VHH binders against Outer membrane protein assembly factor BamC (bamC). Designs and how they scored, part 4

Target 1, 338 residues: Outer membrane protein assembly factor BamC (bamC), of Kangiella koreensis (c7rcp6)
Amino acid sequence: CSWFSAKDGTEDIDDRYMKSQQDLELQVPPNVKQIEVQDRYRVPEGVIITNRNAKGKALSLDPPQLLLVGGDGVREDSEQSHPTVWVRHQDTPFMNYVSRFMMQKNIPVISSTEKQISSDWISDEDEDIFSQYIGSYNLDGQRHKVTLEIIGQNANEVAVQARNTQSQRLVDDKWVTMNTSKTVASQFLNAFLGFYDTERTKEARERILEEGTINVSLGTNSQGQIALIAERDLIAIWEHLPSVLEDLNLSVSDRDQSAGIYYFNVKEPETGFWAWLWGNDETNAKVDMEPGDYQIHLAATTYGVSMTFKDEEGNLLDSNLVTKIYPEFAASFKSRGK
Key: E = the ipSAE of ESMFold2; O = the ipSAE of OpenDDE; V2 = 0.75 times the mean of E and O plus 0.25 times the DockQ between their complexes.

## First folded at step 1 (VHH)

Design m5 (framework vhh_7b2m_4)
Fold by ESMFold2-Fast, scan of step 1:
Structure m5 (fold): chain B 338 residues (1-338), chain A 122 residues (1-122)
Amino acid sequence: as target 1 above (338 residues)
Amino acid sequence: EVQLVESGGGLVQAGGSLRLSCAASGFTFSTYAVGWYRQAPGKQRVVVASISSGGSTKYSNSVKGRFTISRDNAKNTVYLQMNSLKPEDTAVYYCAVLTYRYESGSYDFDYWGQGTQVTVSS
């Protein structure tokens, strides 16, 4: 396979990335270069940091501003003296994610409570732990202690603050105390936020996959036209359809959520793109459709969702064609995870 | 904040070489697959090369044997070494990663860099 590495029974993670990469290619605007609006995440306004800090050779003048991971549900608390964010969180113990982060990343822990975890020394020399979390702003010969603490909470959010509590640098084979850095604290907080986002998205995907099977049958939409009828609500079908299309080796080219339309493309075998992405025998569309552009129109019904297939011009597909492709779509919806 | 910054583009003669860099920040880089994409004027954005979290690589047929993608997880950076450049390689090159957002329940398609221009003269 292309995207997967033989890890440790973690193929589901790589499978998710593969599906996401295919969707990404189909959703890119033709002229992104002219867009002046920022990403949905806040862009830092900090000064460029040059990391030449090896035994006094380098100076990191101004620390970069805190970088926030995830625009939805994370906001900076700039009034605090230490890097602090408010994270949208409800219904589960937040500190469990902090504990998992420390454990998974092999960060040594000196103490932990219901609201605070303090690390032991984290060294830049340890490629497996420190560099991943503190980022490229650390050079060799440094070690730091950091703390993550819940400093506030309400019904919908928790405030988590990072502190760099101690720092040392290696001078003539001896550790010498140096000033702590908000940059170190910010990068550590960013690493945690990235971990948190990954864990929550993984949990969300597992919940979607664990829900009962999605049954799909042949029927008609509210206008009496042939359609596939999925026995779930509109939101669930909208969320699962990209994975279904990807599983069938169909390329999603656009979406219009307000109108309930997915646009997709059936590729020619000789195009080569899908062949190199999945491998030749895994690349071809799993449904017998002519190459070209198609639409799926979704509409809520009394007991589910109708999926009406149309060609590029918006004309209904022939009932014989819809009947022919039905078994593959139905099978994909039933398993959802492939 | 998820941020991707491309660099290393420029003007080069046919047959020359360039090395592009994509610096990533604001997420756990090592767990994500990352790709290089390019878009020439008047054409769709197409994938050029990709590298999985475990280091497995894939290349489009048009660049296979000429381009090499690699990653340095310690530096949160992905590289694209481009050799034997052709005028048809002229495009803006983008770095991209996708993630699924829990709060919205949908895919995030906005983790793109600003791009770096590569121009190959005949």
Scores: ipSAE 0.000, ipTM 0.100, lowest interface PAE 19.9, mean pLDDT 69

Design m6 (framework vhh_7b2m_4; at its last look DockQ between E and O 0.05; V2 from the best seeds 0.00; counts 0 for: pae E 22.4 > 2, unsure alone 64.7 < 65, placed apart)
Fold by ESMFold2, look of step 2:
Structure m6 (fold): chain B 338 residues (1-338), chain A 122 residues (1-122)
Amino acid sequence: as target 1 above (338 residues)
Amino acid sequence: EVQLVESGGGLVQAGGSLRLSCAASGFTFSSYAVGWYRQAPGKQRVVVASITSGGSTKYSNSVKGRFTISRDNAKNTVYLQMNSLKPEDTAVYYCARTYVSGEYRYTEFDYWGQGTQVTVSS
């Protein structure tokens, strides 16, 4: 179909469905506000955090772990005097993740602000934290205070710095101050980054699993006309529309795949004794539309497809009518495959 | 923790076929969209094919009908079956995990493989 074919076979990434897709924003919402972001990336040099110890194991010594480094997700800021990374993040309060990390890992907090959270003492008695991430297999008899701070941000990235602010070791049953350590700070930062990656992965997985549900909302097409917006690709909606129309007792009368148009008919309601007796009211249209012929015009959008409803002559349906029929269409799409 | 390892590249005659594999580890593979990308010498990296966690596939027009992307969630592996290869298909092929499904997110990845060279002789 020409609606889905490349115009000339060039521009692979931009010609997957329509030539006009080259005009679409390739960035994810929530938007990059007032800052242009280039989308070219180098191949990332990721590092994998490995936990060498389990709770209760004999002490072992590993070298300090390097900071997690990824492509456009995480990069090190080597110009800082303390371990610092830039982390890809958008528009939600980043400190929510820092607070969740502290809570989930039972890290005692002494202070918290919009940009900074500081721990109370973390020692080898905090087996889950030390044995996995920051201290127990390095040295026994130490305790540390650490701070995570946002030291910079833009619409797409947050700079997170870890500092080891105080360190002590046991000498003769007394805690004695010792030098703070970039190694302790790096281990703490890596523990947070591991947590953050896990939470982002879980959130992305939940978003991906929601792809099995076709969400439809009211919105506008590219011409500003009222439309239903479906959150799937155009081919998927094209293939499922007949089942949606059938579910609503609407008859497909024709289709033009190259133009992206479905034609359907709304039948005259059947009433009276025979409709009651034989259940024919179950075959009446499940949407409140006047009987007649209609069109649905499909067009690709950034997140799916717009569906614009028109009458037999191609005139846009009244917005009140589209709003009135929307709930039944949305419900049918959500029940995909019935 | 996250790793993507491509394999199956090599030298092949025009008209031949290759099957690329990408072994994934360190994440719940079945929950992520995965794509194949390629970079020819001196050119930008471009999308070849993608497959969502739900199995929906997309192809660039230059490979449509010749390449097939598939996934085996039991083996944590994504494949690219490359048939009817042309010299224009010569490139380094990368697999990448995308954290958002959809054709408009091809340039935003959190992990890439190291790449595998495919060379098609005429």
Scores: ipSAE 0.000, ipTM 0.092, lowest interface PAE 22.4, mean pLDDT 68
Fold by ESMFold2-Fast, scan of step 1:
Structure m6 (fold): chain B 338 residues (1-338), chain A 122 residues (1-122)
Amino acid sequence: as target 1 above (338 residues)
Amino acid sequence: EVQLVESGGGLVQAGGSLRLSCAASGFTFSSYAVGWYRQAPGKQRVVVASITSGGSTKYSNSVKGRFTISRDNAKNTVYLQMNSLKPEDTAVYYCARTYVSGEYRYTEFDYWGQGTQVTVSS
């Protein structure tokens, strides 16, 4: 049974990470798994090589990697003869993103169907499409026609394939046919994948901003470590956090806005007759934490802002402690947005 | 002690409806996301729907438009209204307390109920 090909696949929920929780007892939660997720290789901004003395010479440099691995949910289909990726997609029709890409990049379209879109001539010197790769150069110019086609689909994924259908180069002021290239197709597919990732991230952020309240969930940061996930933009969380800390009777001791860090102190609880007599609950911390100095590290994420808790030395707080203090932080944030 | 108790399962004809309930105790219910999962005989457990503390909902493609998740914080209960049931919806249904990922479209679950059986006949 393939998780990704399951007939009962999820639209917004990734089944891949659920299996390990299936046999757990209610009274003993496991620690949140720390998944070491590195950003998948992104094509570095390339330099287009323009050599005025290279007319007729073979290009000897290859791109570092042919396909952009666009973060989570993109995998290459190496069994296809043309550049092909499977993209995790479950929302609107996938071709809507292809059409928006063509429009935004001003790529001329000569035909469009529900599963395929074909371009007219695109210059290889177009920075938006081809400039990110070293190994593309010419003296007089090249132009290419490309297609993107949906060649497969399952409950959780869409297979999109790029083809370079025609290529020409200038020879003595005349366009002459040249061989099509899988490298050109890969460059075009990578440009689309970059657009797709950016568009989906933008849509997620716009959805968060529309809610009008500051909702905070217990979750994980980009490194898979336990964190609080706030459903607002980074600026809003940065501006509201001091008031949240104050509500919880936590003293802000320092802040580093460029690094996204708040430093705070948990005071020793007041003891003795006077604290008992006048009920010093008004000044004691409202979260069950050991007295000492702590840090909150903020980072923008696809669906909001992660708040990662650390001790004085910068070591992560354990998941049990973060889980224990979460309800009070969530309640305080919720009161701030509305 | 954290507890989640599912109820409302049963036998129903295709095209019928059922409403599942999950009663929570031992934690501040209103502060946590909660989700519904199901496991059919011989298959792996899959996610059905989830709802955050703020009321935001997500659904699997197989149930979108047919199932509705909701919560009642005053009663510490989450519900799954199931309409237009199909034989393929036959499974044990579980509720779970959740974590939310900042980077992924999935949720992680840390506490589970014992489950309630739903059988849809044709």
Scores: ipSAE 0.036, ipTM 0.490, lowest interface PAE 5.6, mean pLDDT 73
Fold by OpenDDE, look of step 2:
Structure m6 (fold): chain B 338 residues (1-338), chain A 122 residues (1-122)
Amino acid sequence: as target 1 above (338 residues)
Amino acid sequence: EVQLVESGGGLVQAGGSLRLSCAASGFTFSSYAVGWYRQAPGKQRVVVASITSGGSTKYSNSVKGRFTISRDNAKNTVYLQMNSLKPEDTAVYYCARTYVSGEYRYTEFDYWGQGTQVTVSS
């Protein structure tokens, strides 16, 4: 039995996860039997990515939600009496992230050590700030204290345990002690892990974006289809592509990281007499594409990453069109290199 | 090489039950979340159920209460018990694992088997 299940009748953290996906099912492209695992998108270890606010066939552009248990850098220690996960972590001291989490989420801290941080009362007043990360924390009329502690460490992982140390409910304008809950602890831990992932992802992205110029050429993907070939790893291209699209005045509408797909929109050109004269180049797409929705499929190749362009229906764009838009994309990628 | 092999599919009448199995090899099974997808004719492949390495389960709304996912780490196998089957459950069912990397971002369900056909007749 997962320690995420509350015996006290509280909502299971997994249920919240499911609720977040009720309207959007994770879809896999047809004929895909595996996702390329070589040179995958670089993100911090220790997280299970879940769909969050996904639209259509793609995943949310927002950082994914995390599950405490899943395997990608985060594994459950079910032998513990309190919610505990092993998180892969090697660089910056782990507790710095906990500290940052507490600070950024405006969670009061009563004690902080190298291995442990304890909150003060987290109450209704904090809900507006914290609820979006915790989900159904059930702070209404309640307040809780939580502790995060490193209870183990190896060369590549830290064991992090969450404990709900105190809980109270407001009854007749008086705070009354109530039983602590593993669910509360789990929720808190999950919230932190979400934060952790977000921060690590951001850091990773920054590192990637600081890399040198990306050269793009015309070529073919693994299927022999015309594609743009970027001489970088998949991670780098994945992280750069939004900025490239933005630079070209194309709008990213969604993305599917699991499938390596970006969805973007070509806006209708601004029509008007003055647009013709002054060239509102800043608002119009900088590529000669028809207005509509398109896809870019990324795949690792021997020489870098192939970018295959498709229409809204998933059909390959005409080779001539891809050839036509190549210079603008290439220039944009080149300019984004630092 | 990562391999997933589904079995247990077949033809059943509405209201019937099937149990699908997926044998995994080529990776540390216990370290990965695994799940089941299905793809109906002319439709996209969609997630049906998943189970984390720690045993936490989740289900699509369409199968909730009827299907049960479980795993046996000793056998490197994930199961899908399907009860109260409906014609709309007709699809090819695929088992999948999640991607685990010490360096790269997690991706959900990165490898699939060949699938097993489930047909539910009225």
Scores: ipSAE 0.000, ipTM 0.202, lowest interface PAE 11.9, mean pLDDT 73
ESMFold2 (binder alone), look of step 2: mean pLDDT 80; pTM 0.808

Design m7 (framework vhh_7b2m_4)
Fold by ESMFold2-Fast, scan of step 1:
Parts: structure tokens; sequence; C-alpha cells
Structure m7 (fold): chain B 338 residues (1-338), chain A 120 residues (1-120)
């Protein structure tokens, strides 16, 4: 009966994502410099569950498991009664990361010491906290107090433990004490560990950029097309690229700095007697590409600079080819750092 | 250092099945939401399915009832089980890690893609 019912139905993330992307494209002025922006689309919270099976799973959530990924430098301490992990850490006070986590996630703090931080009430009214990290646990009409504490340390690791110290539920507009949950504590610990990993990764990247090392990874440009991503600013990559191309025995034929394009040529292999006999020529391209003219299009991105490869006509190169030549480009860029 | 790698694509006959994998390295995986996206030639990239850190799933209308998304946090992997495949499902499939802050999806890492071709 309601003419508002069209907005009450299950929301399609697919439709929203495409609509937001189209809106962004339509709003870009023709003369504005292309800068990659992080994908940030507004999606209403609470529309994640789309069918009865997903809803049934949500009502019967499995207890969250602590992360046991050796590669992340985190291991579980299963001997403890509360969720506890050992985290690789040596260089700075560990509690600085705990404090930054609480501040960034707007978690209210009631007390803080050198080894422990305690929250005030965290409730379902703060959807920003719950929807990202704690919201996997159903907190409707609930509020919790949690702590993170350093309970041990060795030469290479710090042991951090999470506790859900108090819990209440809303009954007839009154808060009533309820049992604390190890699930709440585990989710809170997992949320911190994710923040810690992201923060340390960001710091490591900033140090690499500061020290002049150029790291190149395989990724995508702002159009979703395959590209090499260099972890430096656009000016630095523009200035280093000619040397990289020289290293790979590729000849720069032209450049358009305003458009961010380098034009280069892959020479035909020399066919002299010695090249035939030895299969080698020191002037041959070090990348497996057909002889001809190519383009590299540079654009600033959230992750650094995207380098998109095109042929003479401006058509994208095959993703298999870009993947094949990636290691040689990455090695050459790394050698241009300090 | 965060990297996502898709695998499991290939050529299948209409009505067949494929299972795609998205393996993550370089970060703590279990607390992040992950989505599967696809891009057909000459079309824009669209979302196919998503799964939150808590295991809540969402599917696009075109794949509901045919595709199932799941995760194995111990292996840092998200799966997309594709059943009853149609020629219209032919695309490069990508996975992406994202955060939800308020009503905003924040995509920070994308995989390189894996080709799925459904013959007809």
Amino acid sequence: as target 1 above (338 residues)
Amino acid sequence: EVQLVESGGGLVQAGGSLRLSCAASGSIFSIYAVGWYRQAPGKQRVVVASITSGGYTKYSNSVKGRFTISRDNAKNTVYLQMNSLKPEDTAVYYCARYEISGSTYYHDYWGQGTQVTVSS
C-alpha cells in the first residue's frame, strides 16, 4: 500500500555501486587533472542480508575465531581464558597503537595506563563502530565495556588480551546487566588487529617512499584496467621512467607531460651472425614485447601512480602481456631507488 | 604489501559450475569485507556478491540462487561457487577488499582478475 515501499525493499549493492560510479564520471569537469580517489560509495547499513539463508546465518552466528595467520606476525595464545594474541612488535610503545585505534574509531575511553586501556559504554547507537568491526556481533539494544591489556612481552612480541568487562541490554527503556561475552572480546581484538596491520603497513610504505625506494606492484587504474602501480608521486615517476625504459633497452620516442604519456619503441632484434649464434644481443629489449610503438599513460592514484600500457593506436595491451612484463619493470624501478 | 589473487576461472559449457578463489596476503584478512565483481567486454565493472567479516552475504539480482560466496579465514581466502552458469556470466571476475564506515564502502585493494568464459 505504501508508495514508500520501493525504498523498503532489499537494496542491490550492484545498482548502487554502478550509479555512484556513473555519477562521479558525469561530474568530472573536462579540464580537471585526473586524480584517482579511493572508492567511497554511500551504502545504507543493515541491507547486507538479502535472502532467508543469509538472515538465518546472521541469527545463528558462529563464534568469531581469532586470527592465526603466521604471515601476519600474529599468533593466538590458546592457554589464556580470554582472547589473547602475540603480535610481532619491537620498535615503539605498543600502547600507542591501541590509543590511536580507540581515537580513530571514536571509542570512548574511561581509563588508560601504560599497559591497559578501558572503554566506556559502546552501544548499537554508534553504527560507525559496530558496522565495520564489531557489527558482525548483533548488538541491537546492547552496550558493552571492553579492555585491551598488555599481559606479556618477549624480545620480538607483545601479548595483548581483550576482555568484555561489562554488558547491559535495554529492557523497557532501562539498562539491565547481562553476562559478558568472549565473542564481543574477540571481535574487539580482531578490530584492533586489523587497525594495527593497516597502520604498520602504511608506516612501512611511508618509510619506503621517504628513503627513495620505488616499489611497483600489479594492480588496476581508476578505470579498472590492468596497470602497474608505483608507490611514488607522479612527478617522481615521470622523472624516473626514462631511466627505467633505458634499463630495459626501450627507446623513448616522445612525451606529453600534460597528458602524462610516454611514447616508446621496441626495436626489432638484431639478426647478425653473433645474435643468431648466441641468441643474445645487449641492445635487445629485456621485456617480451613485439617490436613496435607503445604508450605508457601515467595517472595519480590513491595507491601511488598507475602506469597503463597501450599500443600505437591507444588500445590497451593484453592483461597477460602486462603481467608478463611486470617483473622486469618492477626490478628496474626498485634499482632506481636508494 | 596487501595483495589479492584470483584463481579458478576457465571455460565451461552453459549449465556448468566453477569455483573461484580469492587469496589474500600481506594483511589481517578476517576482519574485512570482501566482494566479487565482474566486467564483461565493453561493459562497466559490477558487483556480483559480497561477504562481511561476520559472514553476512549479499548478491546481485542476476546471480541470486545460482552463486554462493563463502570465506575461510584460516586460509585467508574467499570463494565464489558459481552454479548453473549462463553465457551472460562471461566476464573477468575480480575480488576486492573493502571497509564500511557509516554508509560508505571504501575499496582499498583489488585483485588482477580471472577470466570466466561460458560457451554457447
Scores: ipSAE 0.000, ipTM 0.174, lowest interface PAE 18.8, mean pLDDT 70

Design m8 (framework vhh_7b2m_4; at its last look DockQ between E and O 0.06; V2 from the best seeds 0.00; counts 0 for: pae O 16.6 > 2, framework grips, placed apart)
Fold by OpenDDE, look of step 2:
Structure m8 (fold): chain B 338 residues (1-338), chain A 120 residues (1-120)
Amino acid sequence: as target 1 above (338 residues)
Amino acid sequence: EVQLVESGGGLVQAGGSLRLSCAASGFTFSSYDVGWYRQAPGKQRVVVASITSGGSTKYSNSVKGRFTISRDNAKNTVYLQMNSLKPEDTAVYYCAAVWYGESYYGMDVWGQGTQVTVSS
């Protein structure tokens, strides 16, 4: 990820925003074989809403904004004067995704071409939450026009640029022209990239679903928390999870289907002379977890089911631990999906 | 925990009507923008209709005048009334919710879809 920062805005960054962006990237252990999702872009799940709460000495009208770039398939074009990314794209016309995004977010469109889509006014006065998000840096009513444009293309990538083309603020019940903002453009682009990533991932996963195998990958749940993502519907995962847990020598202690929660126990490993003599007890947990009680929270997602792991108290397990147990779960699910 | 469940799909003759429902659970439905999408065989999933948390609606050109999206926040349900159905409306219809939390934007939840088949 890269930053688009206003020269005078570096001190006014929301701490929550900064914390979220500093999270460690999920890393898959080298020994884990996971499915490669084609044309998947490493865009964070969701975008942090930055409130207009200045922490510096001066309030910036154009605070720093992280552009969701990096990872597989998306790179920043820093040579451009406006937020621009190169996106790996080969199959479906790219602008189709832009159109879908506009529609989904109820963004009015005044023009649409093969290379450019321009919005009509996006106003924070609208009851549309997206509109409010775009206007989140202003204290007064405001509205913005934005444009997404393909400004470059090669065999495998398209360069997409976002521009805030016009901005107004409401003053005494009149719309008055205000300066445009690269932050607004960046926010818009980020929103799109999030959408794009989700759609592309979903499409890729749908292809996998047709194969009948339950693939599991590392990802995030709807709250942006680390989770295992199983590529099946919720019912399927709910039904398979007990078998998976059993396969891993984990004991299901309870379940709440209404809440989508499995409770399971990690047993103490067998120790002593017999354990030494007979080797690893088949009853020992096949995952490297501390003995105790845990929870798995299941939730339907765009691309399958998220499995969020929690301790007995309902606290999220450490991301490293989830990463660590991922291979065993993935392998088990894969075997069960056959 | 978080779930969308579509219902109301089925087989209908051209010119007929269907009403799809999508029931949400496990999250604050009223805070979400919701929409209906469809995917025909061999085609891409496309948006059909959307309704914001504030009630603003939008439709694709192909369904304007025929389809109506509505929501009941008390029931955590979004509806799609489909009138004057055409064979080209045949698709799996999906419900989606876009979450806007206090700190987060753009998290999506999808249903599993319901089949709509319109016969000639």
Scores: ipSAE 0.000, ipTM 0.175, lowest interface PAE 16.6, mean pLDDT 74
Fold by ESMFold2, look of step 2:
Structure m8 (fold): chain B 338 residues (1-338), chain A 120 residues (1-120)
Amino acid sequence: as target 1 above (338 residues)
Amino acid sequence: EVQLVESGGGLVQAGGSLRLSCAASGFTFSSYDVGWYRQAPGKQRVVVASITSGGSTKYSNSVKGRFTISRDNAKNTVYLQMNSLKPEDTAVYYCAAVWYGESYYGMDVWGQGTQVTVSS
């Protein structure tokens, strides 16, 4: 079980193998200085669609026989004469993302409308970051004009079509016309889709962290075991849980994103005159639990997330204990909303 | 009443420097990506530099190492420092903003442009 899914507007996550939005930092240690250098000379975040936090299949885009079918939020429209995909999207103007893509990737724009944006010539002069997604062969000695257009929309999906409208190759220092290419159009579309996925993931994370009251109730998980039930999606609970544990003076000792597990410690209480004198009794756990190591197992449900508590050995905690600690957890979760 | 106001254009000799400014009127830049574009005589308008709301920058190959885009959110202004200017940099320079969550049609928020002319 994992904390990303397409139903949240983020990429789906499978529980066995995981690349997460935290993994968008490329699983680099907390020292992120080297990422800044890599961004100049590597395929940047959003160029390769790796579909989930804890996920099924990683998706890789290979030249120039690429299939446009990516993750579960994107589906190909094979009835179109140009590369076209339906992208899950709602609530915001889709063209905002197309415009940001063009600007952030320094793609020269010749025209822009509510439904369409067209580039001027793209060549190796814009190659530095962009070529790794389009494919350097398609830019080496060649230049192209491309268009992204919204050709259809329904309540939850937008159809985005890419067209390669003009292409030329350099022959003896002269640009001569060549046939346009569905491969170039597909590669351009995939570059946009990678960017879009990255931007939606960042927005969703910010929204989830800052939005709404988190209501927690006592109930059961999908296996009938006692659990806390949250009225939010998995990513919201995952991102808030460290702060909830901290609020209750519980120490996060480890976590496993692919399994959806947080490990935490309940420390020995400090009592008596010396604890009072040094203020250490105010750092005692705010929940009535025996000192020791514990686990919280998160799983998505139809109506939210279940949080199942287990001891160090992975055995289910007694239902009376879970019922006893529930009010403090619920109060802390509720304080995380505005 | 949203407007972008460019300033700082003019005539300079090759090898010289110039700093362009883009100030927002009627809105705050801090949540927007901003780009500098140029249009040479008889050519299409093309991007030369961009800066995200978070401060990340990108440049076209033709200006890398010579131009620097920056933002000062306290002054609600984005700058383009143009060094080692060449005659090929002669163009009308435009500032454009792209905002998330606002109604607009692509890059419809453009400045009026400022002429940069490089002689030699």
Scores: ipSAE 0.000, ipTM 0.294, lowest interface PAE 15.0, mean pLDDT 71
Fold by ESMFold2-Fast, scan of step 1:
Parts: sequence; C-alpha cells; structure tokens
Structure m8 (fold): chain B 338 residues (1-338), chain A 120 residues (1-120)
Amino acid sequence: as target 1 above (338 residues)
Amino acid sequence: EVQLVESGGGLVQAGGSLRLSCAASGFTFSSYDVGWYRQAPGKQRVVVASITSGGSTKYSNSVKGRFTISRDNAKNTVYLQMNSLKPEDTAVYYCAAVWYGESYYGMDVWGQGTQVTVSS
C-alpha cells in the first residue's frame, strides 16, 4: 500500500516490477531454501578501505570506471541514475550496432527488442568488455548480466543506458549472488561505445573508398558544441579545405596548422559594373553569412574531423547559422572527394 | 524474402567432426555479420562463433581451437567446422545475421536450427 514510505527515498517513487518481485521473495519464508548470507559481499563503486580507527577517512584505491566521453558525438547524461550517454546518430536503426556488438563480442543474448537487449552471463575475464583499473585487486571469478537500452531519442541523437541487472561470484565451485555495480555497467557501455566508434569509422572509410566522396554532416565536437563533421582523415580535410573555401568564394586570410585553424573572410557583396566585369556570382560568397572575419577549428575524431565555426573574437557561431551554411559546405566537400 | 537455413547436423561419436552450413537468401549477405548460436535442452541460447562482413572471426572459449567459422559470399553461405566433438556440444545450432540498412534489429534474422547430438 504505502510501498516503503521510508524518509530516505532515493528511489521511493519506484514501483518497478523488480522491486515488487524482491518484496514477494522477502515475504516467502526463508527456510532451508534460502539459507544464504546474501550480505556476504557488497560491491561498492570503486574500492574503498575504511580505517577501523578513523571511520571518517576512507581510502579510495580504484575509482568507478568513467564513461568514454570527450569523443566527438558522445556526451554523458548525468541526470540519469544509471550510466547513460547521448550518441550522435542518424539514418540507420541504432539497435543494429548494439546487436552487432553483442554478436562480434560473442556475448550471449537472453532477450532482444527494438529498444533493449539483455545479456546472459558474461565472465569478468573478458578483457574486451571489462577493463581493469590501475591498482585493482585480483578478483574472484565473477559473472554479470547487463542490459543496453535506448531511453530517449531526438533528430540527431540517441540516448543509450547500461544496467548491470545480476551479478554472481564463484565460491567453492558454486555461483553466489552479489550486488550489482554501476562500474560494471559503465565498463560494458564503454566497450560498446568503442565498438560503435570503430564500426562507424570503418563504414565511413568504406563509403569513401567506393565512391570517392567526402561526406559532411551536422553534429557536435568533443566539447558538445555544434560542428560540421567531415568523414575523412585530418590531413585530407586540411588539404581540401582551401579549395572548398575558394569554391564558396571565401578568402583564406591565415592558417595555423599546428592548432588546426583556418582563418577566412566573408567579403561585402560586389554590385554594379565591377560585379558584371568579374562575373556575376563569381565574387559573392555562396554562404549566407555576415561580412567579416571567421575561424574554422579542425579536430580529429573517431568519426572523422570536426569543423567548429567561430567569429573573429573566437566565440562560437550560433547553431542556427551553422545549420544554415552546412548544405553549401557539404555540397562543396562532396564534389572534391575524388 | 529474408531467410537463413541451417543444415549438416546429425548424430556423431565423441571425437568426431561435423560441418554445419547456413544458407542465406533475400538479402545482401556479404554486407552482414553472421554468428552461430547453440541451445542445449533447458538452457538459454548462447553464441558459439561469429564472422564479420570483413572476415574477422571470434569464438567462445568452450569451442576455441576446435571449431572454425568461415563464409563464402559467392554462395551466400556461412560454415561451422566442428572438430573433436564432445557430448557437451549436443545442442540445436542456429545461425543469425545482423542487418545494416533495414529496420530490423540485430539477432532477429534466425534460422530454424539444426540438431547436433554427440554420443559418448
């Protein structure tokens, strides 16, 4: 009825089936069938040693595994209770990449839907999935069940969340239940993100090889700022960018190869006799930008190269402006891939 | 029409060999990753081996060194060569393919399975 009106209700709004199922099991007489300590080992996030004579001093030896963020097109959702990231994704079903990850890593699947895939037992010995921390202790054999789920979507991004749903450790040749861990979930999500980046990069390279095309899409840089993403290596984009700018009637005013910056100028539109003499449409910028000085900052990413636009002062351009000029840049790059 | 059909299962003595085939139709087979799964009575379906569109292979620890997965894109077929078979390998073997450009989620393109029974 009041479903745990405890004042420390971190998850007091939760009426999930898993909680109800646990309560039903608690109401079942323990008896011989449930002669288990169950509280034998708690898996904290990271390894924390509490000094017996100084309970206020906790030594954290191994912090929780951090999510693989800071790559272009991936950002963490810190508002969620479970490890969650928003991934730049368009055009293909996102779950196809999740399913390929499970298959290629030989992860057993117990269930799969359009938005969720659940594993069967995965051993902690699998280094492709579970990385070790510097300073980690030798762990007894463990196995875990994990779930990846799409919990949100917008036009340019998909939110994927990982949960560690069950965990056990091997004691005297018997599997014993232990607490689940957000660290396990984070490691699993990181393994998937690494796979996803590698897969998308291979697909982009194969497309370029087959078509001789430089594809440019609208996305975000590693800092989550709006950018154009060119699906080629940094050297190729650096070498092609001057021709792209020239085709758009934009004048390169300077360049800093070490910093990955191109400086360019948008000129006032030519009118009258001289515009006619030098060719109508030949002198005017082909992008709808205010006359002035601008910067393009290039950075290599797993998806290609991010091109971040800034004004003369180094301030980011408005996302509406970047969206507006994107089609002309994309068209120019596409024509210069071969 | 999208279909996977397994064949080559049967009864074999421990230490023997079998070669399973999975024939694909109705899709561009060469573009897809393919895996072999098995399901023993009363157990969940587990992955045995996989091969990517590019030919990279991975095996479960229980079969590594005994099983070999391969593909023939010209024949739209993937194979599982099973050597040194053990009674514990007794299961129904399934193949599955993962799509790239379809609305299918992965692992949903499954064959009907082929029975492998290993006697001791």
Scores: ipSAE 0.000, ipTM 0.314, lowest interface PAE 15.1, mean pLDDT 73
ESMFold2 (binder alone), look of step 2: mean pLDDT 81; pTM 0.810

